Miniprotein binders against a7ua95r516to809. Designs and how they scored, part 14

Target 1, 294 residues: a7ua95r516to809
Amino acid sequence: ASLSLLSISDLVPDLQFIFFWMSNAIEILYFIQQKSPAYMQTIELMDDKAGSKESLLSATISANEEAMTILEEVIMYTFQQCVYYITKTLYVVLPGLLDCNPFGTEPSSEQCRRAAGVCVCAVCVMPEAVRRVVSVFQTTSDLLQQYQVHSEIQSQMFAYLFFFTNVSLFNQLIDKGPARGWFQRSRVLQIQASVKILLDWAKGAGHNHLAQKFFAKFCSTVTILASPPQQLSQMSWKALCAEHPSLKPVQLHRILTQYQLMAELGPLPIWQPSSEDEAYIYRTVDLLESFENH

## First folded at step 6 (miniprotein)

Design s14
Fold by ESMFold2-Fast, scan of step 6:
Structure s14 (fold): chain B 294 residues (1-294), chain A 119 residues (1-119)
Amino acid sequence: as target 1 above (294 residues)
Amino acid sequence: SPEELKEKIEELKRALEEAREALEKGDLEEAQRALRELSRALWELIRELEKLLEEAEKLGDPELALEAAELIRELLRLILALIKATYALRKGDLEEAEKALEELEKAIEKLEEKLKELE
């Protein structure tokens, strides 16, 4: 069943259904919030000679409160399901971003001819692995716009998708990186270039602030690994911690240890952990990020 | 009108029966198709209920305002059950889907009772 859901294109009809009802639920929410005061005022201004005014007010308030509760459940459930299906698709395509070589991308006439608009050249030069990730984000953006989902919900959606992407990429790089050769300088520079393409897409889509915030950990990791030995050697542990506040002591220590090993750098005391951080460096349970802890 | 709302309720009931029969036969594609048809009928019902609320505001009728609020409440229960049923089918969870269809049936009954009061 999971294998049948490995393509964003296969999920488009389901996502259209979800966004359709999410949009309708939000519109109903705004309709109720806009109209409820007028309806309540009509009841309050009623000349209640029969003495039924208070009962009618109480019943209407109760019905509206129950409707609001159900509506909130609809919105939350649809949001959670969208996130579930989109992140399942992202999980499959994200590792490819760590294995691709954007410097070897060659544009093709056939590919350029099929692309729409003045961005044909940009599309033609994007690596396929990066294009798969961007396609998930672009399809999500297109559907949110098609169904006129409010901008605040769109921002919350991309905040979570960027959070998920950051955690997934960081965990893959830290856990599997050494065995896969991803800590080699040439591979790190390829990863950096691929991530830059993804971040540039986010900026173009109006999500630059969210991307900068939620990709901080992975970007810090790649920045450290891509740093020249001479530059990195001049930075103390304290300076690196200050420059990369998104990284936990155990994470920073692991990155520096792998950098030292891959660069065949001799012992460098300047990267020794502070006494305050030393206890946390050996806590392997804090090495990988959780998808549940925002 | 009350007649148009009643017709939409009958469409919902028919689509629900089609979905339930498909689910019993293990025909997930047919069940999904029935739920899409139910979704369409539900959307048309929402449009009619929005018109009812606007008429209540223009007329200043407080009793109609309460009826509209109650109808919206039941409509939202239908939407929630429809969404739950659709996802359960996609996950292949037939028991969860059947429970969601039962919730959907109860919500349709409640909505029909409220609409009958308008006759």
Scores: ipSAE 0.430, ipTM 0.756, lowest interface PAE 1.8, mean pLDDT 78

Design s15
Fold by ESMFold2-Fast, scan of step 6:
Structure s15 (fold): chain B 294 residues (1-294), chain A 119 residues (1-119)
Amino acid sequence: as target 1 above (294 residues)
Amino acid sequence: SPEELKEKIEELKRALEEAREALEKGDLEEAQRALRELSRALLELIRELEKLLEEAEKLGDPELALEAAELFRELMRLILALIKATYALRKGDLEEAEKALEELEKAIEKLEEKLKELE
């Protein structure tokens, strides 16, 4: 599957089927929950001439509980399948976000003037790598709306997708960043601009609160790396920890070490870990994030 | 109506037969198409049953409450079996797909027997 070239568009038929049954299962669950009290009341009011009332109540409760349990399994299974296919697609396209230029190759002044002269005042091109990521989120949003999936499930879906995106981007940057040059000032500013496009999309889609919550670690990372040397050097370790509480000591230490290298700051460490955090800056098991939600 | 319910059950059976024939020929895409047809027929059946239950609720029959609950339980099992069968076909695992279609057939048979009890 390493050679899989599937785009989000190629997955739409599979996602349509899954969202179709997710939406219908939720509606059926609501129908059963709404009708169940009326059925129980009807049985409770019956004349127990045959001595069967208690047995009928027990059997009806059991059957309804089994039906609801199976519906919950359907909803969970369809949710997990959607997450699987969508995150598989995201995993392939996300690294491109860290290695793209939101400003593109700057057109020569001549090409720029010609484009402006021919093009009717509209020059707005999103980088292909960012467009691929946004396309995944937009297609997901469109399908959830098309199948009228309950808003709470939509929120849970985007919470997980943002969580996955944050972990994936953070891990890629920390693990591959030095070899890829992603910690260089110009690249960090490009990454920050690309991330802003994703966050702006999330805000426009009504998911600003979820984006703020689940992108916190990666946003803290790019914010620190994008900080001017004069401003960042005036902040203490404790101040940085307070401003970026999502970062673990080993993560913050790695980020600051890369910053010192890229900003060509002197060999003397500017940021001294607190005595409480000193033991934790060497915990390599805490460096990369788990895809298990904490 | 009872006639509409019988027609929808026959539609489910036809779609299952089409899926099995396609699987025997190794045509996974055709098998998936047949399961999508089965999905549509199943949803139509569920909506018809919801209408019947709303009418029956006005009658206040306690035995009907149990019958309704049991019927929905079987419908939910059928939905789960259908989704699992669709996933197995997508994976291209012919043995798992055949087993899943067998479970789907069993679920349709149980649903049909349950509906006959209501006639």
Scores: ipSAE 0.461, ipTM 0.786, lowest interface PAE 2.0, mean pLDDT 79

Design s16
Fold by ESMFold2-Fast, scan of step 6:
Structure s16 (fold): chain B 294 residues (1-294), chain A 119 residues (1-119)
Amino acid sequence: as target 1 above (294 residues)
Amino acid sequence: SPEELKEKIEELKRALEEAREALEKGDLEEAQRALRELSRALMELIRELEKLLEEAEKLGDPELALEAAELFRELFRLILALIKATYALRKGDLEEAEKALEELEKAIEKLEEKLKELE
């Protein structure tokens, strides 16, 4: 439907088919890579008529190279198609993560109640928006495991999915955040908690190092926005850049400027750049991140 | 055996013909079912050819191993064409699907020619 969100569950049959082909291609590629050297060595050890052995080796190398090229193309194509369908689904569900409340206090919940606006709840429920994102990652993981896709390919898949998620969330927050109220402290803390649920899932799935690497930019952004103003004001511009190497100077400046303009922080200046710092900040032009790897 | 491979190729040809007829009718659901059956037939053919490659290695016959490698190369072309057809159908692009099935037909013909040479 044009007005309905496409569920990851709707894509499972198509993804199963693609993962099936990817797994088979990888297995065949691995078989060829393992067996071809032994076969080549057997030919080389064959004491035959001059020229015959050279011709056979050349033909075998050529055939092996073409077979590997085709297999690599199939693996690449199926990988790109899986990424396409999964990221298309992620793109639809990711904005909801920025608008949900993981500290959730449902009035009907027996374990959660509000007192002067404070949640008295030992267990925080996962918002539906966060569940939708986690469901995409979990379904992907389940399919990769079901079809026994090699761990290296699994790592590359989640590296790209985390990269896409990071860029999407960062761009949404930077571009639309001020207008949507996402820079308000209460919303930033909710966003931070929601992201922690995703990072905890990744750790449980064995992808902690990938999550730390590819979520660095968005995590740095929410960390800055969640930091007390006085803590940020005590750091020099050079020190702030050093603490947040994943952020470009222009991105860091934009974040700090929005932070300073928040009504909740009052009129106190958090940080003011020197003329030299200002020149450094505007050396790099691009504010938003590209969805391309490089 | 060569007879089993020929039987699997005939099954693949029949599945391809059903897929083409479904596309000509513009029946997207029937076409998707036909491609699923085509995929199943193709996987059975791949398993038979994998057995042939393993047998060639055990016999230590360099010529047979080379011929088996060439057969696998044609199978990979079949796999790629099937994937292209599946995605074209998902997009609703019947023209791209038909082109992919033409690629499948040509690859089956080449595979059949190579198997005749082997026998």
Scores: ipSAE 0.026, ipTM 0.468, lowest interface PAE 5.6, mean pLDDT 75

Design s17
Fold by ESMFold2-Fast, scan of step 6:
Structure s17 (fold): chain B 294 residues (1-294), chain A 119 residues (1-119)
Amino acid sequence: as target 1 above (294 residues)
Amino acid sequence: SPEELKEKIEELKRALEEAREALEKGDLEEAQRALRELSRALFELLRELEKLLEEAEKLGDPELALEAAELFRELIRLILALIKATYALRKGDLEEAEKALEELEKAIEKLEEKLKELE
């Protein structure tokens, strides 16, 4: 019932167990699929017992099909449990990414004094909050590689983790952003730099396509908020919708409204929603994203 | 080896009994340790049954191949039951854990019955 999650390191033994059996189940599934045709050919060549051969062949096929069905269930179950534990850890560490400052990442004064040199202290260190998020992705990648999990399963894993991260960050920014000052220009630029670190990690890990696909909503939000007022003022509602198709009308409207407030812009309208979209921008049920769907 | 298969089944039963006793005492760490032992024995049993399935294929014995396929199917069911039991214990949900251990017990019994049919 009650789990105390402190870090991704706390989950490593559980993840090792999950990936161990997931990898074995995939290997066994391939073994059955690969060996089945050769076995069927061997039985078919035994013409001496036509009636017995047909009965035994049918029963063997049935048993193998049932085994494959159960293996698929094992793979799905282990995949779901892995996703559950990793995303639960991500949920705890992700809000910190919105509060950190990547531009102020110099080593602590104590580390500089201990190092006894400016040359040693000139290194910029990744913010702890960003490091925690990257560590979750890196540990997942390392374990998938260690247990030799099939690349297609690895891609599905990161697709879901990026989807989850996108939804979590977007919902946090939209729901709590105004109250926490996250829409202030200086804070938005810090968020943008932090997100770039995550996207750079994904690119380095071979998941650039997945990151672009599943981070689209949060990236669009940050891009709009980081845009100069002059640039946004020149764009029509239609043009903004076209540039940011991942955003729902109510989401885009909320972002632009908050941007106007934080940027201390004059009375000039930044956007003018279409008559069709105007009816939908007040649908509060569409403001926050669901974790259930892509 | 038939003797090795029988020994592995006994190891599975012993580990399950240890897990059940630990759960009754509320010792979740000991129950998890017992399931890790069960996992190890199950993996060794899996390797033995894979060899049996490959040997049945090479010999071209249809009856042996069917028996091997049925054993393998029951082993796979046992793997699923073990995984579910391990997660139930990890969550600390005693009711779910007890139910999962009951499913694990039935899977072991089914596998043992299939092995006994092979005289």
Scores: ipSAE 0.584, ipTM 0.849, lowest interface PAE 1.3, mean pLDDT 79

Design s18
Fold by ESMFold2-Fast, scan of step 6:
Structure s18 (fold): chain B 294 residues (1-294), chain A 119 residues (1-119)
Amino acid sequence: as target 1 above (294 residues)
Amino acid sequence: SPEELKEKIEELKRALEEAREALEKGDLEEAQRALRELSRALFELMRELEKLLEEAEKLGDPELALEAAELFRELLRLVLALIKATYALRKGDLEEAEKALEELEKAIEKLEEKLKELE
């Protein structure tokens, strides 16, 4: 079976099982951490006529440390498995965002039924490609809520998913963008609108801060590509870098160089980094086309 | 409490045996169902051990608390083995699944032995 045929719904039974145990392990970890101080105090207050108090305290500490170590392994393993399967599904559906058109797209029947009695003809509607990505995020959110996973772990999960989405979209746009016509302003505006739908979903789900933080690189890239060539050509290299701090100098240089080649209104001047910027670009080894794996 | 814990251990053993029999027949769906049953029994056992730990605190019995902590440690090893077995079955890797079930069986036996020490 092809990965393109694997939907998020196919993973739900496995994810339910894993979220169930992740949630249980987290609850138990908190229970042990809450109770450990009380047990140690109980031992310290015991009458020690035979000198056994120190041995019992040592044994209790050791047993609790081993239990916590195993709980951390369970939590880490289950978290990594969930992230792995969810991001694998995202990887398949994400490229669709760069090819879809949210402008002029008619609303789906489901969208019209949910907005019964309300006219939505004047707004951008969610394309199928965007709906598939939102579905992955929504299903993840639903499962985290269903199994009452602590909010901090939920935030960590979405931080990672947004980070993955940002890197994947950035790499797709930079690697394939010129050949696919994605650098054309009209296409960039479509991409910007599609990404806004994802960001609006994140805001509604309570993850606005994480989305703003982890989508910064891709959003900066889209903003640059949506900027008029004449405006960009009038900015200094220092000003461009300052305006886009989420982009490394080598990433910014690559974007501008590709944009210059694809610009409809003629070529943009190629920005030349200073000797200090060049030292950063070429000695730091900035990996534009790679996603960090572990 | 000790009798309730023993009953839950027997549920784990039954579910494991069902999973092993299903795996021998190549019935991955039945094996997966048995592991879900094992998961349910395992979670219930964890709740009983949490209750035991709370009783130890009320009685001021640090030795009972230590025993409960040691049981939780073994129980968590069961959880990890169960998760690994579940993924092996999902992949259709019968050999890896069999090894995971053997690890799970050994962990259940060790947990049962520790429960007998509490009697």
Scores: ipSAE 0.339, ipTM 0.724, lowest interface PAE 2.8, mean pLDDT 77

Design s19
Fold by ESMFold2-Fast, scan of step 6:
Structure s19 (fold): chain B 294 residues (1-294), chain A 119 residues (1-119)
Amino acid sequence: as target 1 above (294 residues)
Amino acid sequence: SPEELKEKIEELKRALEEAREALEKGDLEEAQRALRELSRALFELVRELEKLLEEAEKLGDPELALEAAELFRELLRLMLALIKATYALRKGDLEEAEKALEELEKAIEKLEEKLKELE
C-alpha cells in the first residue's frame, strides 16, 4: 500500500547516508585540527635549506586551512540537507496538531496511574497527529545518537527544527485559524495541550532551553488566546507587549482582535497600540513569519 | 601506498563513468547506485590518506606531509562534489546533477594529477 503522506520512516535510509557523511566529515575535521598544530611546530624546528622550510610551512598551512574550509562546507551542506528532509516531513504533519483533541484520550488505566509523573504506560496515548510530530523529533534524535554527532551540532539541528515548527504553527494558526475555528476557546485549549506534549518531549530530550527560545512566538500566541477574559482585560497594550516581546505589533494586534471576537467582548478599545507601533498594526505584509529567518 | 591509491582512483573513475552513462540514459536509479559505489571507494581512499598523513608525521618529512595534505584537500573536494551530486539526483534536478558530475570529474582529474606528482 502506497501512502500520500511521507513518513519519517521513509526518509531513514536517506538520512542515514547524510548523517554518515556528516559524522565522517566532523571526525576528519577534528583529526586535522588536532594534528595540524603539532606538525606545524615540527616543521618549524626542522633544518632550513635556503628558505625551503618557510615555503613548505606556508604551503602546508594553506593546504590544511583549505581542507578545513572544505570540511566545514561538507558539514554545513549535509546539515542543510538533513534539515531539508526533516522539515519537509514536519510541514506535512504539523497542521494536524492544530486540529487534534488530546483530551479525547482514554482515562488512565490502573497501570498508567501507578506510573504517576513518568509516561511508561502503553494505554497513555497522545493524538495520532501529535505522535507523528514527536516521531519526527525522536527519529532525528535517535539518528544523531546512532552516528555519534557532536552535541553542539545536535543542538543546532533541534534549534532549527524548533524554529521551523514555531513558524509553521504560528503561520497556520494566524492565516487559517479564523476560517478553521482554531481561535475558539475549546480549540485553543486543545492546541495548548498538544503543544505542551511537544515541549515536554523537548525537556525530556535535554532541549528545554532551545524549546523555550524557539517556540516563544507560538507559545505567546496560545497563552494570550487561552487567557481568561477577566485577566486579559486588565492588561494594557504596554503590559502585553512587555509580557510577549516575541510578537510584532501587527501580530499582537491581530491576536487580540481574534480574542475579542472569540470571547464575544465586542470591539472594545481596551488594547491601544503605542504611537510608535500604530503604523505597523496595518502592515499585513509583516503578519506572517518568514522561514528564511534563523 | 602509491599503487593502492592509484587503484582506488581508477575505481572512482569507473563509478563516475557509470553514473554519467546512467544519467544520459535517464536511469536515475542506476546513477544513484553508481554514486553509492563511488562513495565507498572515496571513503576507502580517505582512510589511506589518513594513514599517509600519520606516517609523514612519524617520519618528520615536511615534503611528504605537504604532498599528503594537498592530496587530502583534493579528496575532500571530491567528497563535497559527491554529496552535492547525490542530493541533486534525489531531488530529480537533472541540470544540477549534470553540473555536479562535471565538478566531480574535474575533482578526480585534479586528485589524479597530484598523485602522479608523487611518482
Scores: ipSAE 0.414, ipTM 0.756, lowest interface PAE 2.0, mean pLDDT 78

Design s20
Fold by ESMFold2-Fast, scan of step 6:
Structure s20 (fold): chain B 294 residues (1-294), chain A 119 residues (1-119)
Amino acid sequence: as target 1 above (294 residues)
Amino acid sequence: SPEELKEKIEELKRALEEAREALEKGDLEEAQRALRELSRALFELFRELEKLLEEAEKLGDPELALEAAELFRELLRLIMALIKATYALRKGDLEEAEKALEELEKAIEKLEEKLKELE
């Protein structure tokens, strides 16, 4: 009794239906908000027949309140359902982004056949794993625009999708990175290049502000891992924390510790936090991020 | 037009019957298609009702305004029933889908009754 969805293309009919009703519910909500005061004012201006006027006003208020409650429920459910299906698809394709090599050449001559210009060149050089992630975001954007979903809801949708992507990538890198060799400098540079392609897509789609806000943690992590060890060794703990405010002290300490181990730098001194910073590090128990706002 | 509203209600009933028949045959894909057609008919009905509400506002009739508000409430209940039916079909929960289609049928009947009161 569970649907296994492997690609964003498989979701399109489901998402079309959900976005259609989300858009309609939002329009109905605004319509009722605009018209309701006029209706109540019309009743208020009636001749004072106590029983009929009071009953009519009470019934109208009740009907409007029930309608608003149902609309809010519809908007909430349709939004949650869209997020559920899209993030389920993202979760499947995101690990590939951490394993791909953007600097490798892909034999994708057929992909260039039907389109000419800059977009053809971009398609030819974009890794397949990155293309799968971008396709999820692009299809979502196309559907939101097709059904003319309110721009604020569109922004909220991408805020959540970027938040989810950031948390998923960060947790996978921290949890599985050491075992999969992702902390090696050459692999980190590949990850950094792949993430830049996603961020460039977001900028082009008009979501630069959201991308900068919600990818901050993963970007900081990749920036640290891509930094030369000598440069990091010259920075104080306080300076490292100030440079990467999106990382919790315990997360930063773990990243630096793993970087020293995986980079095989020899017996370099570990970063020593102050007594105050050390107390704060050990106060934090959870290393991984939750998918709830934080 | 009251006759146009009746036609839209009949389209909605036909789409519901198609969904029920598909569900009885265990054809989830066809049932989902029928619900998308139902959704389209429901949207067209909503647009007709919006025009009716705008006309009621211009006339300044408080009883008509209340009837319009109640009609909209029944329409919204119908939308919720449709969404629940769609989710049940996607999960493959045939019993929940059948129950949701029954709720949808009752919502259509209540909406039709309200429309007759408005005439």
Scores: ipSAE 0.038, ipTM 0.469, lowest interface PAE 5.8, mean pLDDT 74

Design s21
Fold by ESMFold2-Fast, scan of step 6:
Structure s21 (fold): chain B 294 residues (1-294), chain A 119 residues (1-119)
Amino acid sequence: as target 1 above (294 residues)
Amino acid sequence: SPEELKEKIEELKRALEEAREALEKGDLEEAQRALRELSRALFELIKELEKLLEEAEKLGDPELALEAAELFRELLRLIRALIKATYALRKGDLEEAEKALEELEKAIEKLEEKLKELE
């Protein structure tokens, strides 16, 4: 299987086919929903032979219900296949977001690309790794627009893609961060800048609300790690939890523990949870995020 | 019209034959191209069936309304079989793809029989 070596552009023909049938199935679904009342009324206006009228009505209802069931199956299947292909591509390119340096090199012409439908050149220090992630989202947006997929389905698609991206980046950072040096302050600032480029794309594409909602956990984590140690040590546990409601107490405690280990400012007074707070943390065993089973 | 529906069904049959021949030769790219052509013909057939349903509303013919609903159901079975065949080809599952093409053939035959009942 060479799927991990494929770029998003290599998958465009497969995605075009899937989006084509997803869009068509949705349009057919709306057509049937719109026309069904008129068809039922036509039958109800028939002559008063109760047996033949009831039989015809029942047969028509049955045929329409079977058609609706097949359409819903097709819509669900095509949506799942789109998500499958897009998230497989994201899975390959997302780790690069944690390992790139947006401050390092002068922008090349290859890095001056459209971001959220606008040509960006003057301030575009977009690392190749960030560009790969953005191009997956941009290609998805382009295909949804090309096939005129309804805005609700577009929102559902990006909600899932942002949810996947958030969980993937959060789990990568927590699991591999210490070994990869990602918790070092200089690396955290690079990650923060790279994530900002991605979030700016989402805002420009009209998905700011979804990005704020589904990136909250990863953004909170990066914000904490980028915060000066002195500022964090001045906050109470209650205040930290209130600032970062998307983080579970055990996740917040783990992040703070890693921050203490990686901070190079010597014996800094980092806040410690009380025995009551520790008991609360131990009652919550879920550290990493998993996808909700559906 | 019935003549336009018949023409689109013949396009479906032609695309199916091309897909089957490509699959027998092991030419997966040509088989996928034939399935994309079949998709285009299915989309055009959907448009013609929507016209039939609109005409059934105008005429107030309840028997035609049922026949149109049944044709639409058979068309949707074609779409489902097409998607299954496309997925099987992408996986490289030739046996599953061949079975899906057989389901497509049966669904086209059923749709054609229903259309002849309207003539």
Scores: ipSAE 0.298, ipTM 0.684, lowest interface PAE 3.0, mean pLDDT 75

Design s22
Fold by ESMFold2-Fast, scan of step 6:
Structure s22 (fold): chain B 294 residues (1-294), chain A 119 residues (1-119)
Amino acid sequence: as target 1 above (294 residues)
Amino acid sequence: SPEELKEKIEELKRALEEAREALEKGDLEEAQRALRELSRALFELIYELEKLLEEAEKLGDPELALEAAELFRELLRLIIALIKATYALRKGDLEEAEKALEELEKAIEKLEEKLKELE
């Protein structure tokens, strides 16, 4: 228990308020964009009384441009605040995803009786750590639907949340994984199963394309680590790089080195850069991903 | 329509006063409730102005449309101030909340003055 630990449920009233104003600002922006041309045309067609038409048209254009600027500020501000609070909550719950065991989870006898149906049974078997992460995504989705936020903004929100989750999980695995034992094959299989639950949720929520795009790096990492030693030893360095283009060469090399150290079956060859140029690139590139994407 | 706008502005003023009184008493929960009521009244006022803009289009009245657009612009500024006030209350930042409520009061006064000019 940490004083810094936040529940998504504790933030729902704030998020409801923010989404309320985000949705309304977007609707108002569309209203102005739709109606402004008709209003401008009406002014331009009116009888010109010694230049009063030009003054009125200019004033109306200025007023509408200022209103649109303020609405864009409201939309951006509300979006940034939602992202801030949601990602702060995600940051607290994401490490649990790397430590949980979805394979050994069975519903309690009480939950088994309630979970006679398919949907209830699926909820009951989800590990607590995975459920906390899914709850953040589900609550966000529910609020976006409740306030009928435009689908394009919904897509931008989940693109960012998936981007954040991917970077956070990848960096934690690379930086802390060796010390935490997360590169052990049994632990990697648990991580893979947990990530699959998140990806299955995203697919069910209509965000499969975004999840595939933004989780590519972490999914490639887990796929490599979960691969049988025999399969990996049969692939060339160039084939591995081509199969996993989301991974930088230095990241791929680090992953394969850790996999070799943690292998439970005979020794695996270490895949290394074939040229001095590649070695130079590896030396000058950071292992960890930035939360900035430009 | 002008009577409906006046009624909505009075609702904004009542909610603001309720929020201010709650903040003075240190009742953050009541202050947050009052700001949610202010939010509702603000939304309804925006809706009435949108109806006024649509009516101006039907009548071909550019002057009425400009007047509505100017009031609308001032109302939109309240949204940012309102959001800042709710966050300040949630964090327990009483100084920032008081400042935000003062900004809301000034903006509501400006809207009321502009509405009276249109009477």
Scores: ipSAE 0.028, ipTM 0.449, lowest interface PAE 6.3, mean pLDDT 74

